# Designs tried in a protein design chat: VH-VL binders against Stromal cell-derived factor 2-like protein (SDF2). Part 8

Target 1, 181 residues: Stromal cell-derived factor 2-like protein (SDF2), of Arabidopsis thaliana (Mouse-ear cress) (q93ze8)
Amino acid sequence: VEITYGSAIKLMHEKTKFRLHSHDVPYGSGSGQQSVTGFPGVVDSNSYWIVKPVPGTTEKQGDAVKSGATIRLQHMKTRKWLHSHLHASPISGNLEVSCFGDDTNSDTGDHWKLIIEGSGKTWKQDQRVRLQHIDTSGYLHSHDKKYQRIAGGQQEVCGIREKKADNIWLAAEGVYLPLNE
Key: E = the ipSAE of ESMFold2; O = the ipSAE of ESMFold2 at other seeds; V2 = 0.75 times the mean of E and O plus 0.25 times the DockQ between their complexes.

## First folded at step 1 (VH-VL)

Design g6 (framework fv_gimsilumab; at its last look DockQ between E and O 0.58; V2 from the best seeds 0.00; counts 0 for: pae O 6.9 > 2)
Fold by ESMFold2 at other seeds, look of step 10:
Structure g6 (fold): chain C 181 residues (1-181), chain A 118 residues (1-118), chain B 107 residues (1-107)
Amino acid sequence: as target 1 above (181 residues)
Amino acid sequence: EVQLVESGGGLVQPGGSLRLSCAASGFTFSSHWMHWLRQVPGKGPVWVSRINSDASSTTYADSVRGRFTISRDNANNTLFLQMNSLRADDTALYFCARSDFWSGYDYWGQGTPVTVSS
Amino acid sequence: EIVLTQSPVTLSVSPGERVTLSCRASQSISSNLAWYQQKLGQGPRLLIYGASTRATDIPARFSGSGSETEFTLTISSLQSEDFAVYYCQQYDYWPLTFGQGTKLEIK
């Protein structure tokens, strides 16, 4: 199944099977922006992300997402954008990944380059991909490092600049908008 | 052993100023967000202000915005609250608190009392 | 903002008794609820987070349950050191808010 702009998808960390998750609770460290974690459950309304183009480009709803495209990911429930910056992540001290903004407020810290592993030309379900943050060069990353207290059972999501096996994500469950044409 | 110790409270006249301190030990102070909360007897705590780990972001409750300033000295593991233009309704027991990942307050001090009266 | 309402306001009880404290949220907060104990002259102490998970070094006699809007803290066999005020606190949505407290006092 083709991933199109406007699709609402879950992003699964390949190695640990945790889904990218957020809700309107800010980090207690770093930026103080809305927290982003890996969530162990497959049934979770806070793991949906809407694929959006960067403002001012020609891509529209229903277009395929090409390898190398710069995209935004909007958290469906809170409407904030997947974001990164130079603040330290809570457990490992890597690049913090957060949610920021709203439907009308987005900045370049919300921009991610889609990198498809292998020879694929467009993004498809269950395809191995990386998401590289434009401003920091950090790859969206997770690992089997779990929060122990209030966020117990969820794992840290961060950015790192090295390409590693733990930067591989798959578009898993979702509502995939039909391809244009 | 995590410890937070507030000081600097006391009796002050309306319109006056007071500076609270919170000495932290037993953890990496420079890696945590810190908060001030206050509590009137018989009621639950109320959040006052927060500051991130490198002091680049501060946030205030509406009731204190423009009058209170939160700051920190990471070299000496100390949190501060500068309170200006104090009012009678600022009278409370003031706590510093550490937050974890979710902005929960997992460690608190004993509190320092502030009384604002003529 | 999310309002937390605790009941009862005061509970008179003897050591050894089983105690149940309630916290109701004005809207669903999933399981994003914490319980604190506060003794005279001290800051609050975290007891329970995630509605049901005990914090570090909290005795097993403390347990939490509930989700969405209804939450309960239970003390299975009250000890003399448990006489205090208990607060619930939500961390689902900003601003983070506390309930008004339940005071446990010796009968």
Scores: ipSAE 0.031, ipTM 0.580, lowest interface PAE 6.9, mean pLDDT 88
Fold by ESMFold2, look of step 10:
Structure g6 (fold): chain C 181 residues (1-181), chain A 118 residues (1-118), chain B 107 residues (1-107)
Amino acid sequence: as target 1 above (181 residues)
Amino acid sequence: EVQLVESGGGLVQPGGSLRLSCAASGFTFSSHWMHWLRQVPGKGPVWVSRINSDASSTTYADSVRGRFTISRDNANNTLFLQMNSLRADDTALYFCARSDFWSGYDYWGQGTPVTVSS
Amino acid sequence: EIVLTQSPVTLSVSPGERVTLSCRASQSISSNLAWYQQKLGQGPRLLIYGASTRATDIPARFSGSGSETEFTLTISSLQSEDFAVYYCQQYDYWPLTFGQGTKLEIK
């Protein structure tokens, strides 16, 4: 039930039920970095994200993720990090959320604060959480705004600094590594 | 109405040069990333090059890197492709295309033919 | 990059017939496949995206199916304006690539 470092999880947007998704296709605007979208399908290998600690901290594989922890999310198939910056998002003009880097290259634009809604002390499956980007203060956000044409049916994912109902995500499907003793 | 019109194609000898132009209208050209693609008869279009809105970033297919240069003039709504060291396998119909904001090509020109032959 | 192989290369058909075109990907592309129609002297026109979803203003006679590596485009009750070349395109990996095309000819 616990989300541990090293777990590969899908993040479902609470209101729309779309999963956080990426693949090796860049935005045609903003930074031109790898695109991140909301995806409607449940069976999708591009919706897995590996929970990783920030380098130089004591957390290790199998440790629980505490409320308020700073984490990174690595896209399983492309090995790039969930990332944000000041570029405008494609549809709404909010903060662009992208994937950037690789296994050996990560920067502070990959750092997200885990905020557990309610009184929980550690991150658990199906728990309501927000992810706040450290550098921009933007919350990971999605909405019922869909791309047109070939990306049609996928939703924009962006960052916004306002706390909104559309910043709530749940850890849904995944491979959850056992909790350390 | 979005309109893209290519020009500058023609017959050239191997090793020659050619400059293609694409005149854009019906949208804010300076806000959009632009592409060149090419198509050999009986095959699908193949991506050649991309340029971002302010020309600060350009990328190229491996087959043309070092020989082709994409550029743009945002004041005159024009996209360019300078083609040098042309080879027979560069023979194709060349299209300019507008990037949609995600990753696709949402508007295309009619194409301008380029033939590289001795 | 990802290679898309279409079959048949050419198909001779009459108006009113139901046709099915195939596209095979060299590796799994999930449902990141689009179908385009191209007529002489024009750029491609988007018909289907997400393997099965019709684009805006595309007639209901066009439908798509498939996932992973095997995809089909079906045209029910072919009309005279449907004689063209049809391409599949993947958008699972950059650069976006097209298949070699299937030409629909009037029988």
Scores: ipSAE 0.387, ipTM 0.745, lowest interface PAE 3.3, mean pLDDT 90
Fold by ESMFold2-Fast, scan of step 1:
Structure g6 (fold): chain C 181 residues (1-181), chain A 118 residues (1-118), chain B 107 residues (1-107)
Amino acid sequence: as target 1 above (181 residues)
Amino acid sequence: EVQLVESGGGLVQPGGSLRLSCAASGFTFSSHWMHWLRQVPGKGPVWVSRINSDASSTTYADSVRGRFTISRDNANNTLFLQMNSLRADDTALYFCARSDFWSGYDYWGQGTPVTVSS
Amino acid sequence: EIVLTQSPVTLSVSPGERVTLSCRASQSISSNLAWYQQKLGQGPRLLIYGASTRATDIPARFSGSGSETEFTLTISSLQSEDFAVYYCQQYDYWPLTFGQGTKLEIK
């Protein structure tokens, strides 16, 4: 199944099987922006992300997302964008990953390059991908490092500049918009 | 040992001002978000204001917005709350607290009482 | 805003008794719930976080359980220093909110 612009997806970290998660709780350190974590539950309404293009591009709702495209991921419930910057992540001290802005406020820190592993031309469900942050070159990363005081064993999500096995994500579930033409 | 010590409370008339201070020790103050909370007699605590590590972001409860200002001095490990245009319903015991990652408030001071009365 | 409702409001007990305090959330908060003890003239002291994890230096007689919307704090073999007001607090959504408290008093 094609993942098109406008689709709402859950991103699953391949090694840990945790989903990319956020809700209205800010980091207690670093930027103080809305926190992003890995969540172990399959039934989680806070793990949906809407695939959006960068403003000013020709991409339309329902268009396929091509390998190497620069995209934004909007957290469905809070309307904020998946974001990164030079603040340190809470456990590992890598690049902090947060949620920033709203429906009308977005900046270049919200831009991620979709890298499809192998020879795929467009993004499909269950395909192995990396998301590389444009401004920092950090890859969206997670690992088996759990926050001590967060229930459910939620794991750190951060950015690292090294291409590693722990940077692989899959679009595991979603509400997919039909492919145009 | 983490310690937070509030001071600056007192009796003040409606429309008056007070400046509360919180002296922090036993941890790296400059790397933590800090909060002011208040507690009216017989009720649970209520959040008042928040400031991030470098003071670039401050947030206020709707009831105090425009009247209270939170600030910090990282060089001297001190948190402040400037309270202006005080009202009778601001009467409470005021606490400073440190937030830990998603645990809420892991350390609190002993509180400083503020009474707004004519 | 998530509303936390504690019960009972007041409980009169004797030392040595087992007591159970309840906290109910208006919507699911997973296990992101903390319990605090507040004695007269003192600030709150963190007892339990993550619904069931005892904070540093908290005696073993304190234990927490529950998830989603139903939580309990249990004190086995109540001691004289345990007479206080107990608050639950959620940290699943901002703003972080507290229950109204349960007061433990001497029978």
Scores: ipSAE 0.028, ipTM 0.600, lowest interface PAE 6.3, mean pLDDT 88
ESMFold2 (binder alone), look of step 10: mean pLDDT 92; pTM 0.914

Design g7 (framework fv_gimsilumab)
Fold by ESMFold2-Fast, scan of step 1:
Structure g7 (fold): chain C 181 residues (1-181), chain A 122 residues (1-122), chain B 107 residues (1-107)
Amino acid sequence: as target 1 above (181 residues)
Amino acid sequence: EVQLVESGGGLVQPGGSLRLSCAASGFTFSDYYMHWLRQVPGKGPVWVSRINSDGSSTTYADSVRGRFTISRDNANNTLFLQMNSLRADDTALYFCARETYYDILTGYYDYWGQGTPVTVSS
Amino acid sequence: EIVLTQSPVTLSVSPGERVTLSCRASQSVSSNLAWYQQKLGQGPRLLIYDASNRATDIPARFSGSGSETEFTLTISSLQSEDFAVYYCQQYGSSPLTFGQGTKLEIK
């Protein structure tokens, strides 16, 4: 199934099988912005992200997302954008990944390049992808390092500039909007 | 030795303003998230506000949002709380506290000051 | 918000006794629970964090246990300097909240 602009998706980290998750709890270090973690459960209402274009582009709801496109991911429940910056992530000291802004407030720290592994031209469900943060060049990354202060063994999500196997994500569950004609 | 010393409390009329200060020493102040908490005699502490290490991010309890402003001066190792539009229910002993970091929740406090009393009365 | 209920409110005890203080959370806080000691005219002092870890320079007679919603602080042999008010604090959910306290006083 095609992932189109406007679709709400769950991103699964390939190595750990945890879903990209956020909630309205801030980091206790670094930026103090809303935290982003890996969640072990498949049934989680806080793991939906809406695929949005960068403002000012010609992309519209229902259009396919091309390999190499610059996109934004909006956390469905809190309306904040997947974000990164030069602050240190709490466990690893890698680049912090957070949620920032709202429906009317977004900046370049919310911009991610979609990199599809292999020869695919457009983003599809279960396809191996990387998300590279534009401003820092960090890849969205996770690993088997757990936060001490969160029930359920939620894992660190951070950014690293090195291309590794731990940077691979798949669009798993979702509410997929139909592809435009 | 880590020390936090609050000052600036006093008696003020409803609708008035006060600026609290917390002088920090014995550690690298700019590395830590700092908090203000308040306590009414005979009751537990109540969280008021938090500021991150560089001062770029702040959060507030619902009861004080829009009236109180937390800030910090890392060059002089000082934390501030500007309190405007004070109400009788803001009467409390105000503490600054250092948050233990490297977690994604606000965490717990490893050091507190002695507190500075604020009384809002006509 | 998560409400922490401490019991008893006041406990009259003698030095040398074993004392157990309880803290109950209205919702699960996992192990994200700290205990503080507060003496008259002083700020709180951290005793226990993550439900059971003793803070630096805290005597071995203090121990914490519990998880989820039920927590206890135990003082194995009460010393004269232990007469104080004890507070639990959760950091499992925002906003951060404290219990109302348990006061230990001389019998």
Scores: ipSAE 0.011, ipTM 0.512, lowest interface PAE 9.4, mean pLDDT 87

Design g8 (framework fv_gimsilumab)
Fold by ESMFold2-Fast, scan of step 1:
Structure g8 (fold): chain C 181 residues (1-181), chain A 121 residues (1-121), chain B 107 residues (1-107)
Amino acid sequence: as target 1 above (181 residues)
Amino acid sequence: EVQLVESGGGLVQPGGSLRLSCAASGFTFSTYWMHWLRQVPGKGPVWVSRINSDGSITTYADSVRGRFTISRDNANNTLFLQMNSLRADDTALYFCARGGDYYDSSGFDPWGQGTPVTVSS
Amino acid sequence: EIVLTQSPVTLSVSPGERVTLSCRASQSVSNNLAWYQQKLGQGPRLLIYGASTRATDIPARFSGSGSETEFTLTISSLQSEDFAVYYCQQYNDWPYTFGQGTKLEIK
C-alpha cells in the first residue's frame, strides 16, 4: 500500500518492534520540548503521524512520497512536528528527537529526508526506510535503552549520524489516503 | 549516611596520567547514574563525564573525549576516572556526584569533597 | 552554550537579613534550574531544583523562584552557617552550565 501525503501512519522500529510515540509530556532536560519515545504496545492512539510535505512545495494530499523526498511528520493527537536539534538525547547523549510547534509554527528542524532501502521509487507500507534529519544529518534511531521512570519501559528515540541496523523503520499500521491517479 | 569520597589526585606533568576513585556509601550505588565534574577555584563547576547504573552507557565532555575513561565497580561501590594525556587546562578540583539521567535530572546530590589535580612541569 | 550570569558577584550582609540572589540565563531554560551552596574546602550542596523545589533536608528559609531567563534564590533569615558561595545551574540545554557564583560574606 502506498503511503501518500496526508496519510496517518505508525512507524515501527525494525529491530525492537516498538512504535514511534509521543504525547504531551516534555523532556525534563535538554530542550524541554515534547518527548518522543518508542512504545511497546501495538494498540496506541499516541503513535499516529501524519505525512506532510515541506511548506512551499507542489505536493498535495494523495500524492505518492518519492524516495529521497524531504518530508515532515506531524503527531496526530498533539499537532506537533517530529523535530531534532543540537540538544543531547536523555539516555545516550546522541541528538535529541522531540516534537515542536503546531499547525502554524514549523521550522527547518522539522525536515526529514526519506531514504528507501533497495530499489523502491515510492514509499510503501512495510518497506524498510531511514529518516535522515536535514539540519543535523542524524538518522532517526532507537535502541533497547529504556527510560527508568516511564511506565511500560518506553525506549529512547534519538538521532545518530552513522548508518546502522537500528536506523531502520517501517510504516506499519495506518489510515492510508488513496493514491492520486 | 550517604557519602562520596574522592581520591587519586595529585601533581602530574603534561602528557601524564592519573586514575581518580570515588568511594560511595550509604545508598544502593548500583542503581544510580554517576558523574565527574571539575572546578577551578573561584569559578563554577564544569561537567566532565557520566556513567549509567550498569556501566553500559558513558558520555564525555568534548574537551576530554578520547583522553578520559569513566568506569565503575558496583561490587565495591567505586566510581573511577582514568585520565590520560593530561594538559595544563585539566588542572582543577575533581568531584564525583550522584545524579539522574538527562530526562529526570533533579540536579547533582550528593557531591564529594573533591580531589585536587594539578598538571604542571 | 547557555551562559548563566549571577548578580551580585559579592554581597555583604548581616545575620538575620533577607537576601535575594539573582541568576539570568542568556536563553530560556524553562524551569530547569538548580541552586547550589558551596563552602570553602567542600563540594557543592544542592539547595533547589526545578527552579522552586527544595532538595531533601534543606531548611525552609531557602526558596527559589523564577522561570525562563530570570531566577532568584531567597534566604529569608540569614544564619551564620549560610555564608558561602552560591551557584545556579541549568539543565535545559546541553552542555549543562553553571553561573560564575555569588559570594555571600559577613558585613
Scores: ipSAE 0.012, ipTM 0.480, lowest interface PAE 8.8, mean pLDDT 86

Design g9 (framework fv_gimsilumab)
Fold by ESMFold2-Fast, scan of step 1:
Structure g9 (fold): chain C 181 residues (1-181), chain A 120 residues (1-120), chain B 107 residues (1-107)
Amino acid sequence: as target 1 above (181 residues)
Amino acid sequence: EVQLVESGGGLVQPGGSLRLSCAASGFTFSSYWMHWLRQVPGKGPVWVSRINSDESSTTYADSVRGRFTISRDNANNTLFLQMNSLRADDTALYFCARGPIVGATHFDYWGQGTPVTVSS
Amino acid sequence: EIVLTQSPVTLSVSPGERVTLSCRASQSVSSNLAWYQQKLGQGPRLLIYGASTRATDIPARFSGSGSETEFTLTISSLQSEDFAVYYCQQYNNWPRTFGQGTKLEIK
């Protein structure tokens, strides 16, 4: 199944099996922006991200997402963009990954390059991919470092500049828009 | 039983230096952001500095930037504050405190404080 | 920086009374507000965080409410050990800031 612009997806971290998650709880360190974590669990309404193009491109709803495309991921419930910058992540001190902006406010810190592992030309469900932040060159990363019990065992999500096995994500569950003819 | 115990305070002349220590026990010290705060008797606490788990990020209050350096030793569960070029207005009780590692932060555990007096 | 203003500055009360302490923020802090109790010779003790969530081992007589810029700490039946200074703290923005405190005194 093709992942097209406009699709709402859950991103699963390959190594930990946790899903990329956010809600309206801010970081208590770094930027103070909305936090992003890895969430365990069977069902989580806060793990849907809408695949969007960068403004000013020719991509439209239903178009396939090509390998190497620069994309934005909008958190469905809060309308904020997956974001990174030069602030330290709370546990590991790597690059902070947060949510920023809204439907009308987005900046270059919301831009991620889709890197498909292997020879695939377009993004498909269950395909191994990396997301590299444009401004920092950091790869979207997670690991088995958990926040306090209060957060229900949620894991740190951060950015690191090294290409590692812990940077691999899969588009898992989702509401997939049909591919344009 | 989280415990934070500060030491290293004392009387020092203006322009002098002091190094404060905070011994942590009862939790995985290396997983937490740690903070220094200070308090003048009869007034509320004032945040001074913070350090992340691996020391790659530090932040300072404007009033101490360039003069104070926060550091930590995760192998020995110890937090430090090196204070240089001390001024009379740095006189306070200094606390170390633990910041939660999750997105909403407050200071969930504090030490009892170590007094610093800067006077001639 | 966000300024927190507490009222009253001092409150004289008797054991068994219900007391309410107020904290006002100079701009919205959402629900990212904590309350602390500080007794003479001790560091602050966390009572409430997230405006209304009671911290571990804190008695049920302590409760917090409010959002945005207006917050209240309530002690439903004051005990002798509750005479202390109470501080609110916001953690919505850096730097983290505290109110000036409300001193609870025996009448």
Scores: ipSAE 0.006, ipTM 0.502, lowest interface PAE 11.3, mean pLDDT 86

Design m1 (framework fv_mogamulizumab)
Fold by ESMFold2-Fast, scan of step 1:
Structure m1 (fold): chain C 181 residues (1-181), chain A 119 residues (1-119), chain B 112 residues (1-112)
Amino acid sequence: as target 1 above (181 residues)
Amino acid sequence: EVQLVESGGDLVQPGRSLRLSCAASGFTFSSYAMSWVRQAPGKGLEWVATISGSGGSTYYPDSVKGRFTISRDNAKNSLYLQMNSLRVEDTALYYCARDYDYGDAFDIWGQGTLVTVSS
Amino acid sequence: DVLMTQSPLSLPVTPGEPASISCRSSQSLLHSNGYNYLEWYLQKPGQSPQLLIYLGSNRASGVPDRFSGSGSGTDFTLKISRVEAEDVGVYYCMQALQTPYTFGQGTKVEIK
């Protein structure tokens, strides 16, 4: 199944199997912006992300997402954008990944390059991908380091500039919009 | 490298208490949920207790709930099982196991510590 | 509680021949995420259990590819394509869909 603009997806970290998660709890350090974590359960209403284009592009709802496209991921429940910046992540001290803005407020810190592993031209369900943050060059990353308190068993999500096996994600579950021809 | 070592098993009379320990090394202990699984002599495996990485959540089957308490000390890389009101049917080899989060699978096991409850 | 039932309970096998063990659950282990929360463990004589398969069909680190897990919902199978001497022991299935976690009664694999 194709991932199209407008689809709501859950991103699963390949190595840990945790889903990309957020809700309106801020980081206690760094930016103080809404936190982003890895969630162990698959039944989680806070793990849906809407695939959106960068403003001003010709991409429309239902269009396939091409390899190398610059996209935004909007947290479905809080309407904030997956975001990164130069603040340190709480556990590892890597690049902080947060949620920022709203339906009318988005900046370049919300821009991620979709990198499809192998030779595929468009993003498909269960395909191995990396998401590289445009402004920092950091890859969306997770590992088995868990938050002890506020996130209770949830894993750190951060950005690292090195391309590693721990940067691989899959679009696992979702509400998929039909592909335009 | 990754190692779990249980201790505290003993011969005890019914109705007594016993505390088991598990010393963890070679991994970030606080990042993993931990479990106790037991095996009666010549019998199969039975799950006994699980504790979350933070220690904030604990889980038990009805057979031990209210009698057994799982706990951990992350600063000491140690897991514990406090067993109260012991019964003959609690006689078993008790394994400490690391919980692999993806499937709640037990990917690393200790050697076990033997608890014998006999009158 | 989810009841896990294995068959056979005893399985004598000639080395080099295939072996198949069945595991049945009283409730579906298929989660809405598409994964079956079913695991297989091997306990060799005198040793602690070791993880073979998690989430129905995924081999644990270091497990030879002659081991495979299959099935969905309530019926699961562990297959060994060519049994070797080091594969003797008791095999257990376990469900991790919900607490309390429950194991099957075990299948003893022996060399004929």
Scores: ipSAE 0.005, ipTM 0.472, lowest interface PAE 13.9, mean pLDDT 87

Design m10 (framework fv_mogamulizumab)
Fold by ESMFold2-Fast, scan of step 1:
Structure m10 (fold): chain C 181 residues (1-181), chain A 119 residues (1-119), chain B 112 residues (1-112)
Amino acid sequence: as target 1 above (181 residues)
Amino acid sequence: EVQLVESGGDLVQPGRSLRLSCAASGFTFSSYAMSWVRQAPGKGLEWVATISDSGGSTYYPDSVKGRFTISRDNAKNSLYLQMNSLRVEDTALYYCARDYSSGWEFDYWGQGTLVTVSS
Amino acid sequence: DVLMTQSPLSLPVTPGEPASISCRSSQSLLYSSGYNYLEWYLQKPGQSPQLLIYLGSNRASGVPDRFSGSGSGTDFTLKISRVEAEDVGVYYCMQATQFPYTFGQGTKVEIK
């Protein structure tokens, strides 16, 4: 299925099977902005992200997202943008990944380049992709470092500049808007 | 704005029971482990109990194990501490604290509720 | 249980001068993750405790950069590069590497 602008998706980390998650909890370090984690459950209501273009482009709802496009991901429940910057992530010290802004406030720290692995021209459900942060060149990354020590706890999500297997994500569950004719 | 408000502290005779409550607001309560930490007047901090985010796991130090029970109601954003067989040495200000359980334990604390156990 | 021992227990300081507090654990706090689950809390007079440092060396949100934490295993230090009047209070270290969670006795920082 085509991932189109306006679709609400869950991003699954390929190696861990955890979903990209956020909640109304700020980091206790670095920026103090809303935290982003990996959540082990598939039924998490805080794991939906709306695919949006960069402001001022010609892209509209229902248009396909092309390989190499610069996009924004808006957390559906809190309306904040997936964001990165030059702050340290709490556990690893890698680049911090947070949520920033609202429906009317967004900056270049919200811009991510979609990189489709292989030869695909447009983003499809279950395709292996990387998300590279424009300003820092860091890849959206997760690993087996947990925030919660209770079994089934949440994992750190951060940015790293190295292109590794731990940077691979798939659009899994979602509410997919139909492709424009 | 994260807020934790404790209540239920009272003057109680030794051997009696008391139930403390903590009302949470400003965050997704069901996503956090929660803890109780006490402080005797003029003394240091002592951890009392922790409950997992789902309520499925509870943890206690030996000093209160078998006497105190921590519980939660995620639908009501409320944390509880049932204290049985109270002793004079249980006299303390009891704090409700949010417990992220991964290196940011007790990032937010309530104002505390005073429990006095005396004859 | 892991015993946490702080020194000194009383620390009078001159404003603008540095201060240092030691925290020692009876067992290593280094977890299999490679991190020390060692935290520092500040309790100002008449207030609830507040988180100052977590995972040994990371400053909590809003904590001034004059505060720093260091150490690994069994020996930890909290340093204040320039003590200010607002830093008065009781400082506690805590370990969360294993249950039960245990606190140090507290170090009372006062202005001379």
Scores: ipSAE 0.000, ipTM 0.494, lowest interface PAE 13.4, mean pLDDT 87

